# Designs tried in a protein design chat: VHH binders against c4kar8. Part 251

Target 1, 263 residues: c4kar8
Amino acid sequence: MAELSTPSPASPAPLDGGRGDELEKFTLRGARQILQLLQDLITHRGLITAHTGGGHSFMTAVLKVDEERGRVVLDPSPDPQANRRALAAPRLTCVTQLDGIRIQFPLVGLGEGQDKGRPALFAPLPAEMLRLQRREFYRLQVPLAHELSCLLKAEDLARKPVEVSARVIDIGAGGVAVVVPTGAAEFVIGGTLPACRLALPDGEPIELDLEVRNLNRQTQRNGTEQLRVGLRFAALPRAADTRIQRYIFKTERALNAKARGGL
Below, E stands for the ipSAE of ESMFold2; O stands for the ipSAE of OpenDDE; V2 stands for 0.75 times the mean of E and O plus 0.25 times the DockQ between their complexes.

## First folded at step 14 (VHH)

Design pa22 (framework vhh_7pa5_2; at its last look DockQ between E and O 0.17; V2 from the best seeds 0.00; counts 0 for: pae E 4.7 > 2, placed apart)
Fold by OpenDDE, look of step 14:
Structure pa22 (fold): chain B 263 residues (1-263), chain A 125 residues (1-125)
Amino acid sequence: as target 1 above (263 residues)
Amino acid sequence: QVQLVESGGGMVQPGGSLRLSCAASEFTFSSYAMSWVRRAPGKGPEWVSTISGSGGDTSYADSVKGRFTISRDNAKNTLYLQMNSLKPEDTALYYCAKESDYWGDDIYDSPFDYWGQGTQVTVSS
């Protein structure tokens, strides 16, 4: 009677493992690198959004890096309440960009004081800084010759489902801007448009969910009203992401070549 | 790469006026809301004003309301800030900022994805 050893259920691989490894490649931990990046933020007068938790944030900037004391000096918010929240927060999450690259770093142990007689916030130097070239912030203007379109699944004023064919005017890794006729559908910022179809030149349309992020109504000189809609890709399949990225890169290269007089 | 270049700053007496300009390039300017942000000495950056992509909607900080006017020329890819009745408290580096339509990671967002180097405004007697 051979005891069939029931294979022990494979512990679910921690979901965080793969993203963690990818993020690690973009995480600076070296003291010199961190100092340099902070100095660069000073030099470039970087605007920093500091998140204090609970959905609260304030804008700040690095005023000084004090290497001797191992601390960073920040401008306080002009809002005293924001400063109080910052000081009470166990951790600040600072977000900014430099040269189109997103920078994120934590600050812990925030205190208030004075720098050269002016109010300032102080924190120990961050232990790590994440530098991510997120192409999601870059939007490629779509050449008119490519005629990218997006079929939007939306609702009209009566909440009746409608399909709207929208021209894509720009595209990035994170989303698209489209133009639709005014009155074609009702859009709500923060709303999700499910099962939309993005048409790229290289194959079948990509089915994806879109989140409305921005609405701009424009009246053209000819009296025609157009609605520009900024849309974020929601739950983009990996294969779709690759296709979009490929399109962007290919198009950019072509445009750059043309600009250099090569074609 | 998105470029924003501010100009028009300078020194002015209290009660005076200045007009700031921001030249935008390398993105669909009319598709995005634009903002002015300022950073005064000893103070962190503060929001000043925002204008929608179409220019139809504007908003202002209470501190500048009634004195400042934000506008844009989409044909010229240029953002403007008309500043009237200037006060010493308006002394700051003024940034042109592009509002992000990509609200960043689910957890942490920045209202702006690009900004310029700023133009200095000094209001002094």
Scores: ipSAE 0.827, ipTM 0.934, lowest interface PAE 0.6, mean pLDDT 86
Fold by ESMFold2, look of step 14:
Structure pa22 (fold): chain B 263 residues (1-263), chain A 125 residues (1-125)
Amino acid sequence: as target 1 above (263 residues)
Amino acid sequence: QVQLVESGGGMVQPGGSLRLSCAASEFTFSSYAMSWVRRAPGKGPEWVSTISGSGGDTSYADSVKGRFTISRDNAKNTLYLQMNSLKPEDTALYYCAKESDYWGDDIYDSPFDYWGQGTQVTVSS
């Protein structure tokens, strides 16, 4: 039989962000904020996945907000069994995305009825909504198998141009960390490296300007010294930002699937 | 931002055919699975069909299998739905949806992250 070999022997590195109560700062509890976010879902015709428990879910949408009665009105499923499960569930967990931001909210007290002569589901307005904006704080530890590199357009000690191919060890929305051999170039905290090239596995390298934020000397196993360089994205074009976020998300998805027991 | 624009809807008699298109922009189209979803009058959204990023794998809801064909042209960033042998039950707003690239750290998923405004298909005698 064929056996799928894992591409990396090491476990994925922990994520940068803290766990536990970090979600509270992304939780909306104000009535006005909740009403506005529900209205945004209506305006954008948001596709919502409503989880009823036991691994069951159905697709729905917010039809309207009834502010006078303090209720949200949802489409019922075309599948009668999904509607029966929803009405029997102690809560629905509704999940969607709006402009790439994850939105999650509970609905309790779901009932069925009619809205303008059409079948509908009703629930009290949620007491809270999660609006998860993780992109600014997340740093992906780059798998070695991806061999991500960044071509740095830097200067040597004599102020002459030098190009250094640096391995990328982590990447986030705001920058990268790379390693280079000690002495490969002169780096100054606060200095700008224009027109560097970040090579992602998919597509052409991204041209971007980088700012040096930190420098740390490290000794590798063979005794050779390396320099860890923390680099901030300067003047990041929108298209480049989108490609970087997509790489991070797809890689994180792949790593999470393997960590959860993909055999 | 990702943009998805549907077209090709219209009025047709039962037994007729229509071809829907979805023009995609502002993302790498060929990297993502794409789906058609429909919303019939008085009913919630219903999944219709999905095609892989390469176009090599397709799937269909039982109600449309054998009548509808999903396809894509990755050179033109366009998704298609060929609808044959149309029935009054196929009357709906049809919209395309992009496979989500967000991955959270809880047990719930959101299979789509962007969708279009839709194109109306009406099947009546």
Scores: ipSAE 0.223, ipTM 0.689, lowest interface PAE 4.7, mean pLDDT 81
ESMFold2 (binder alone), look of step 14: mean pLDDT 80; pTM 0.793

Design pa23 (framework vhh_7pa5_2; at its last look DockQ between E and O 0.57; V2 from the best seeds 0.00; counts 0 for: pae E 3.4 > 2, grease 24.8 > 24.2)
Fold by ESMFold2, look of step 14:
Structure pa23 (fold): chain B 263 residues (1-263), chain A 125 residues (1-125)
Amino acid sequence: as target 1 above (263 residues)
Amino acid sequence: QVQLVESGGGMVQPGGSLRLSCAASGFTFSSYAMSWVRRAPGKGPEWVSTISGSGGDESYADSVKGRFTISRDNAKNTLYLQMNSLKPEDTALYYCAKESDYWGDDIYDSPFDYWGQGTQVTVSS
């Protein structure tokens, strides 16, 4: 099973009512701008994640642009199931980064065919592309010695409450990423987990409301199946925010001192 | 600036072994998950393996599980891929890829923000 695939289906939902207006200033609609950006992805061999819905995605790349016919040509996945999902999807949402700038564009009308005898996926050129110059966002990889955990108040398939103690693998100003065994609970993108508890090394656990932002299934070296869950802080109290920022700052300084002293 | 340089590729017979390395600079290496991605002739990119920043979590594509081992040395800012029991279908250009700074405040995940030029692995016929 591919680690880039997630079994939890979810529709993307707006999480910020004003975000649509802010995104407009980053939206490219000019044909020349779109063609140049697609060419830049080809030139830099951009690694693209193509989302097919239901939490499924696959990696691809822009192979070429046929400007005369108004088509973009993509590499198919080596996974035949991913290609079948892509061809069945009403919309393919392509996401990548180029020099740290997030690029996102929809493709509709995806079809399969051949390009110089090589299997390929085809779609009309997108009518718009997002080119987001988002603020650089520091993300602390949590040292194992800190044993950070987050108690998740989630639900099973029958919508019955379950509690899951999840290891925190990274933490930033806006959220955490955690790892749980697959099947420990049911997560849906956009779903909320109220009154979860984040355990920092010093002090009492912080009570937080969390929102599920992404899911990524992975298989450990020992064959164990796990789920990486990206969680956003919702309604974070100022005192909790201060404690989290202090933890990040102190840990970053300690890691930098250790790296410098070890060299 | 971020720089990733892969090495250790080459030609090998089926059943053989190779170890790939990726030298990383321009970022706090231990703060980010790192991945290997490969691109076989005539194929699109295929994820191979990921290791967490701390090294505590490893994951593998089904096609390489049990044969490949990812590891990292955070003191030397180096990522490794030990490849055993190599098969002709492992022939590909292998890239080292850095986990993105944009970690989950978007609906659609964008897992990588930088990658290297790659190192070629060729397993005979």
Scores: ipSAE 0.317, ipTM 0.738, lowest interface PAE 3.4, mean pLDDT 81
Fold by OpenDDE, look of step 14:
Structure pa23 (fold): chain B 263 residues (1-263), chain A 125 residues (1-125)
Amino acid sequence: as target 1 above (263 residues)
Amino acid sequence: QVQLVESGGGMVQPGGSLRLSCAASGFTFSSYAMSWVRRAPGKGPEWVSTISGSGGDESYADSVKGRFTISRDNAKNTLYLQMNSLKPEDTALYYCAKESDYWGDDIYDSPFDYWGQGTQVTVSS
């Protein structure tokens, strides 16, 4: 009676393998390609957002590429605190766009110094640069005449649950940007806000989970400070997705009609 | 193709005024928020101001609040920046920038997807 050894279920291949392969197609690793792309950023005076971790970032630009020393020279932030964070960070994640294509690259080993007598940041050349166009994540700016709102389930500084009614600034298939009063709640980049409610004009609010993706403090003309929060749909039901897409389509059509001298 | 062309820069004395313009083409101008960003010598880019597509919402950096006014004419596809009470610290290359219409999959993103070549503003005695 030969004991049929039941084949051990093959461990599911790590989900990371497939996404890695797709990203590889858009990743530049060649030294010449990297140099060329950096030079293109210089030529186009590229505005770069450098992320230092912990939800912090600053704007920079490539000043020059030093091929002899194998380093890139960047503008420092006008904010000394941002520069301190940058220098303390083990890695910068730099993000920009060229001709509508998103470019992302890491910098490690950041130092400060001077270039032609002016303060500058220095880093070794990036080992890789990602160039990726993401057309599927189009964002529609919400017209003031058709205001959308989102009830955010968040926490205050004391970690007490709070509900914040936020105005939706823009919406896409992937998420929403909202504005909230400063101090209304504490937001952490990468954090999840569960059981939020997005109000669309066509029916009952959509319950959904939101992930905080970015934060931007803004001062209004009247002196009021607001917090812009970028939120990704963490778990969007199919029915909700359909409603959102319908809203976007209808709104775009209406805006285009108006722009053409219609109603 | 998206094009942004800045104009109106120049040299002005402290306390003076300038009006910058940005001519936009290649996209539905009224559908996007627009911003001004400046880059001073030895300093990285600094956000100055943003206006919504409809023109109903405006925001400003603290450094320019009360002195600068952003506006737009959607019929002319033109963005403006009125700069009053100019200071030497306002000396910079000023960029017109289109707000990005893409969401990133990652927590890392860029706020702008297009910008012009910039117009130079110099404030000096």
Scores: ipSAE 0.739, ipTM 0.931, lowest interface PAE 0.6, mean pLDDT 87
ESMFold2 (binder alone), look of step 14: mean pLDDT 80; pTM 0.794

Design pa3 (framework vhh_7pa5_2; at its last look DockQ between E and O 0.18; V2 from the best seeds 0.00; counts 0 for: pae E 2.7 > 2, placed apart)
Fold by ESMFold2, look of step 14:
Order: structure tokens, then sequence, then C-alpha cells
Structure pa3 (fold): chain B 263 residues (1-263), chain A 125 residues (1-125)
């Protein structure tokens, strides 16, 4: 966990697009569906990241589900401080993935105890579980050779219109991340950029409205500072969505074919 | 389509050595950091070691530093863990885990998106 690439600072929750009912279509609330999904996590030895708040998390797994008592049993962390944070937290946000499907669920009322003589954590069954298909959360890392760009219609420090050509570093069904030189324009989280143009390899650029979701300053190896801008598609026409999905699909297939045929 | 298959586990005496392998397929191996995670009897998952996609940066849990060496062969799509000076507390099921596509992009993310079934290491006198 701590030794992977430096993570971005805490970003706004990407699963909240500003409209709560948008998440409801991916939410399981049926008891039998929840029990089956938890059992699938046990069967596949799901590695779960449990978030306790304040940027803290620990790795765990579901040991068992007690249907009769209506609770789940989790492995405790080998770090006693992580266990204390978990027990003090008002809720635990658990995240994992099964076969490319992101699974997220809250646990409340976490307690400690023993299961068959071994330390364990206990919680009531979650009241809901998010189950997100790959297309809903997947971000394709854009190969440098593709040189994808997005023309941003933004404003400078004097609030005058400015156009910024930004390199697209990742793309998904709901948006893109781009990089721009620091100071190229003023971006405000929650602000809108109307009539931007996304250049895909085929066809005319796609005109689309973008919403700024996050901003992160980055220092490259050569010392150059740049701004990573996370952008959500505000309203994506069906034809544009189709072109974006085709690009993602073809690029992913090409990358996978190289991995299998290489070496 | 992502597959990770661990091998090389077995029974060994304290002080002995083992080399674990993980065969990877279904993704561009060199683009992702890879990790070893272990689960000892009666304990939750514990991170062991991570290596960058290029192989240039490595890191280790304090409990294994100096005894274990992570490496990768990007031409063979294979991850390795050389385990020397093994102790009984190293007894565990060892998993190979792939860096998540989404690592660092969400306040609620996880470092891994795929892992294998694991290979058992037992250190007993």
Amino acid sequence: as target 1 above (263 residues)
Amino acid sequence: QVQLVESGGGMVQPGGSLRLSCAASGFTFSSYAMSWVRRAPGKGPEWVSTISGSGGDTSYADSVKGRFTISRDNAKNTLYLQMNSLKPEDTALYYCAKESDYWGTDIYDSPFDYWGQGTQVTVSS
C-alpha cells in the first residue's frame, strides 16, 4: 500500500457526481444479494481495503458471514493502531474488486472479539453494497503515442477567455484527466468549461461541456510543474459516448494483444 | 482475463531459502507495480514487498527487509520473491497482487485489483 506510486491528494468522492440517485442504480439493497456478494468475496479471498477516515486505511478480508446473527466477521489488522482507528470510526468504507467489478460497502457498529479463539472484528451486515461495472469506474491510461488532446475553453487570471490545449492522460466513461502547464488558466473545482473539444484519433473533435472535479499540482522528474485537472463530462451525447467507448475498447484490446504476444 | 499464478512454495526448515514465482497474463505487465502479500494462519493480509513497473524501485516490510528480494522479468511477464533465512513466522499463503488501475484516483480506493490463489510456504523444524 504505502510503497506504490505516490497517490494523489484526497480527491472529491468520484462516485458522487453531484446527484445521489445516479448512484442508486448501482446499489444492492436486497438481503439475499448482499449475502451472496459477501460470500463471493470469501470464496475469492477478496483483499479489502477498509477506510477509517482521515486518509487512514488497512487491509482486511471477510472471514465469514453469520446469517443467523446478521453480521460479518473480518480479519483484524496486524497493526493495533489501525484496529483502534477502525473501532473508533463512525463507519468503515470497504473497497475491493471482483473480476473487474468494483465492490464498495459501509460497515457501521464495528466491534472486536474472538472467532474460534482468534481475534476478529464484527459488524452488522451492510445495508447496501455498491457494485460498479468496469465501464462505470475504469480509466484507460492513454498511450503516449496516441497524443490525445482536449482543447479547454477556460479563463486566465484576468477572467478573459483563453484556450488551452491539454494532453489527455486517462479517459473513462465519465470523464478525462488532463495535464496543463501551471498557470495556463484558472480552474475552480465545480466550475464548468463549456464547448471544449476532445480530439480522438477518428473523426472530428467532440464538442463537450466539462466540469472541473479535482486539481493536483505535479512535479515532473525534470522539475517542471504541471497541473493535473480531473474533468467530468457534464452532458455526453450518445454518439460521443459511443466514440469514446470504441476508442477505449480498441486501445485496451491492442494493449492486451501486445502483452500476450510480447516476450 | 487478468491471471496471476503463484508457484514455488513448499516446506522448508528454518534458515532455508525458497524462490516464489508469479506468472502474469492479460495485461501490460511492465506498466504496473506488483506486490507480494501474505496471510499467516490466524492473521489478516500483510503486505510484504512491492516493485515498480520498470523494476527500478523496490520496498519491503520491516519484518522481511534484508532477507527477501523482490524482482521481475518484464520479458517473461514474471514476478519473483527470493526468500532467504526463513523463519517460522514467515509461514503463510503468499499472493501475487497487481497494482489497481485506479490506485490514487479515488478517496476510497484499493491498491490491488487482481491477485492469485496463492502458494503455501511452511517453515517448520
Scores: ipSAE 0.437, ipTM 0.806, lowest interface PAE 2.7, mean pLDDT 83
Fold by OpenDDE, look of step 14:
Structure pa3 (fold): chain B 263 residues (1-263), chain A 125 residues (1-125)
Amino acid sequence: as target 1 above (263 residues)
Amino acid sequence: QVQLVESGGGMVQPGGSLRLSCAASGFTFSSYAMSWVRRAPGKGPEWVSTISGSGGDTSYADSVKGRFTISRDNAKNTLYLQMNSLKPEDTALYYCAKESDYWGTDIYDSPFDYWGQGTQVTVSS
């Protein structure tokens, strides 16, 4: 009576391993490639968002690539506080786009100085630059059956605090689009909505800060006006990020299965 | 291909006025918010103003509020910036920028995905 040893269920491959490999395909590490891409950013007068951590960022641009000294020269922020944060940060995460391709690269060892008599920021050349195509970063259209909602902490026209329950229409790793009734609150592009609550199906709402990125007023066929608000996650805890990613992945899988005639 | 072409820059005396234009092509112009960003010598890019796709919502930096007016003509795929009461500190290269619809996998993003080459505005006595 040969005891059929039930094969131990293969431990799910750490989600991190597959993503790492996929990202590696889009990561430039060659010195020449990096220099060329930085030069391209100069040529195209690239607007770069430098993230300093804690939900803070400032806009910059590459002024010069100093190959001899192995450094990149950046514009300082017009905001002295932003520059102080940048210099205090152990790492800057720089994000931009060129020809529809997202570019991301880290800078470490930031210092301040002068370039041709003008204030500038200096950093060693990045060791790597990531180029990501838009198609790789999609927003999941939220199925109506999931009824995702976001409680927005906003202000009305009188600057009185109001809470608005908004339906989430799409979600990605970086933010959500929501629909709110017209007149429910006043939104300002670039404004921050603190301590909002995103409701996912899998547990307690996620508390997070949101930044208003887009406003689109739409008139429905019935004549009712709705406001679509694009919201960026301004401060997202790591645990929350994981939950959001998990939701997206599960939902996509379910939708694909349904599309293939399974459920 | 997305193209943004700025025009209308020039030299003006303090207190003067200029009107910038940005011709947009290669995308559904009315579906996106548009912004003006400026870059002054020795200073990094600075957000100036944003207008929603429909044109119903506008926002301004405090430094230009009350002096600048952003507008758009969606039929002409054109963005405008009326600049009044210009000051020397307004001297900069002014960019027309398209709001990004791109959401990265990280909390890090860029507010814009396309911009023009800019038009130079110089305010000097």
Scores: ipSAE 0.812, ipTM 0.945, lowest interface PAE 0.6, mean pLDDT 87
ESMFold2 (binder alone), look of step 14: mean pLDDT 81; pTM 0.806

Design pa4 (framework vhh_7pa5_2; at its last look DockQ between E and O 0.22; V2 from the best seeds 0.00; counts 0 for: pae E 2.6 > 2, placed apart)
Fold by OpenDDE, look of step 14:
Order: C-alpha cells, then structure tokens, then sequence
Structure pa4 (fold): chain B 263 residues (1-263), chain A 125 residues (1-125)
C-alpha cells in the first residue's frame, strides 16, 4: 500500500518578487551611471517634481552634481512651506522625464545651504535611479463591450457639488481618460476631484481621488460637444492598483485573442 | 522627435510687455495641454499657466493672473504667452512644457514629459 505523498501545494510566489525583478532591470545603481544621468538632467534643464509625502510636492531642478562631496544640489521651492516640508521629510521621491522616459530617484538627508551665494538644497547622491520606458505604461482603450464608468465628484459653475457619471475611454496604471457631457461640471487643470468612484466589472467600485490633467473639448459629427478629461490617480490604494492591473491584463488578453480569430 | 523651441524673451522695464512663443514639433500638438513654467535665479521652477489641447480652457498661477494670457495656434503648432505689466519678480527663464502622457503606477509623477531650453525674460529698470 504505497502512501501517495500528496505533493505539498507550491506556495504562491510572492507577487512582489516578480515586480521587484522587473523593476531591477530598469534600476541604475552604478555610481557612474547615476552621475551621468544627473548630468544629463542638468544639460537638459530637467524639470523635477519632488514629492515630500502626504500628497505634497514641489518643482525643482538639479543645479549641479558635486562629485567630490558626493552630493546633488537642487533649486529650492519658491514656496517656503514646501521647503520646510522637504527638509522635514525623511525621503524625497523625485520624478522627471528625459526624452519621454520616466526617471525616478529617492533623495535622503536633505539639507539647506547656499551655492554661490544663492539658496540651495543639498542631498547625498541617490543610491539608485529608476528609468522606465513608456511602453511599459500604456493606456488600454476600453472596449465598448466592456463599459467602464467613473462617478466624478465635481462642482458646477455655481460651485455646487455635482456628481457626473463619465464613460471611461482609456485606462492605465496611473489614470483614466473619461468623456463627460459639456456643461455637466466645471473642471480645472491641476484640480483634485475627491472621493470619486471607478466602476470595474469584477466587483465594487473603487473609491479614489482624481487629479485633472487635461481637458479636450470635441465636437462630434452630430454637432454635440463632448469633453474629454484626462485624470490621474492622485491616491490609489494598493488593492485598487492590483484590481486595475488585473482588469487591464484580462482585457488585453481578450482583445488579442479576438484579434487572432478567437471567439 | 518631440521638439519645443521657445522665443520672444528679452529685457524690458517694469510695466512693460513681452510675448513669448513656443514652436512645437514631433507630436500631435492639439492633443495635448501645454504649459509655461519659469525658473527664477535661486528658485526652483514655478508653474505659470496651462492651456488645454483645444485651447478652450486655461489656468494661471495667482502670481500672474490678470497680467499673463496663454494662447495657442494649433494650425501653426505654436504656444504663446502674452505678458503684460511685467514686474522684476517675473525675471526668469521661461519654459514651454508638454503635458505628460505617461501614466505611472505610482502616485508620484511629473506633469511634463518634454520642455524646451527656455527663453530668458529680464525685467529691470
């Protein structure tokens, strides 16, 4: 009677391990590479968004790289409050782009001082810099057969709160584009829409904050005007991110299968 | 390749006016919001103004509201900034910036993916 040893269920590989490995190939850790990339940012007068946490950020730029002292010099914010937040933050998350490629790097140990008699921020050189190509972060065109909607919490011209049901036309890891009727609400680029609800097919709507990034008014062939609104996810819970990614992946697979003559 | 080329900067007295231009190429200009950003000496970049792809919507920083006007000619792929009632504090390198089409997985992003080399504006008596 040979005891059939039931194969122990292989512990699901932590989902975090695969993403970490994927990001590693895009992460620069070499000192020379980091210096070169920072120099490139100087050369191109890179506009950098420095995130201080709590939803706060300010724009900066690299002024110079001090290799001898192993530090980077940044422009301070024109907003004193932003500088105070930056100096109090345990970590800055800096984000920029070069030639359409997203660059992200952390700065730790920020201090203030002067460079050539002008106020400046100083930090040790980043230990790593992440370069992400756009191809990895594409927007999925939402099929008409798979309607997504987003309930927008906005204001009308009278600043009265209104709820607008918007059709999602494309979705990515970082945001959505939606279509709303003209005049349904007032949108301001850079404005935040709090406590919106994104409806996915797989469950309850996701509550999230959205930032208006773009507005495009389009006249349809029938003469009706529609407003396309580009929205960034301002705060996305990890669970929500996973759901969105899952949806994108499933939908892409379905579309590809159909394109290949499948169902 | 995306290119943004600013022009129209110069020296002007307080109360004077300048008109900046930005020639855009390498992308569908009308599909993207465009912005002006400025960098003053000893200060980091400051957002100045944004205009939607269609040109129907505009926004301004409080510091320039009522004095600056952003506009665009999509047929010419050109962005403009009319600056009136200029002040010494408006002295800066002015950048034309394209809205980013990059949607990252993280809450941390940059609003722009391309910008020019800038044009210098100096307001001095």
Amino acid sequence: as target 1 above (263 residues)
Amino acid sequence: QVQLVESGGGMVQPGGSLRLSCAASGFTFSSYAMSWVRRAPGKGPEWVSTISGSGGDTSYADSVKGRFTISRDNAKNTLYLQMNSLKPEDTALYYCAKESDYWGTEIYDSPFDYWGQGTQVTVSS
Scores: ipSAE 0.773, ipTM 0.913, lowest interface PAE 0.7, mean pLDDT 86
Fold by ESMFold2, look of step 14:
Structure pa4 (fold): chain B 263 residues (1-263), chain A 125 residues (1-125)
Amino acid sequence: as target 1 above (263 residues)
Amino acid sequence: QVQLVESGGGMVQPGGSLRLSCAASGFTFSSYAMSWVRRAPGKGPEWVSTISGSGGDTSYADSVKGRFTISRDNAKNTLYLQMNSLKPEDTALYYCAKESDYWGTEIYDSPFDYWGQGTQVTVSS
């Protein structure tokens, strides 16, 4: 990975744009639990990605929690433009991970000020924090030798139907990421690709509907461009879900056994 | 359990050199891009450099280009940062960070999922 990609869509949702009500059971709303989780991020020196909207983000960290005033204090960005975007944003969506637990929380009312004579950002404590254990958000990096592919039913630049065979680069409980040559088809964030076919090693392809969640352009060493497409499973029958989970489990177990020297 | 342990920091005069190391365990090291990120007093985290899983692709922040070299030894599960021509502005806690399994597929991605405790680099006269 040569450089970091920034997500493209602005998000209206308080925690996660595509997972709101299913994630409620993982949402902390108690003040003491929120304070403890923020303190854990401080203790573990958590690296936080703060999303400001419009596909922009910057890295930050929690410097402290001012419990008496009910505020959290963050590092400003070294990039003054990122700080201006953050201060202008109606909300800041913070994402990080702590020991295999994905953590996401909104900050509203962000302001600038000083902490110990140094510039800092501050906001009221978040009203909620999301904690997802690894199994709820894990995406398996697909081994090259598996040659997993997904046949996408899309449209070309002239809006004519095309079928694109896309290599699957990662797969999880909720979706896949694929790569296609730039220009092979036109993809629209939020668009649905009906009746796509995901090829797994253990049987016939799975027919499923996919929703485009993100698009990232990549330039290879030889100058060739490809498009990384993040795809969500729109509706997933139990049988298909079971097959996907079995593939992930078997592959992860095999990779872990090889890493431990058991193979 | 994923573990990343940085070492090789220390105090050095301007113009000096240091080599940082990061020992990785608990994951298939060669499958992931790895990065160095630094955090200076009073400043937020700053990306320094990234190297692909195979080691074939590297990238650097403008502030360190030509002075720092990232490398990896996939047989030893070790990431390195050779830092030359060090400046006082390079003073920071340096973290080894693993590419996230999950970024690029959610609206709110994080580029890293694990990092170490960091190793301190101090450049002063």
Scores: ipSAE 0.460, ipTM 0.814, lowest interface PAE 2.6, mean pLDDT 83
ESMFold2 (binder alone), look of step 14: mean pLDDT 82; pTM 0.812

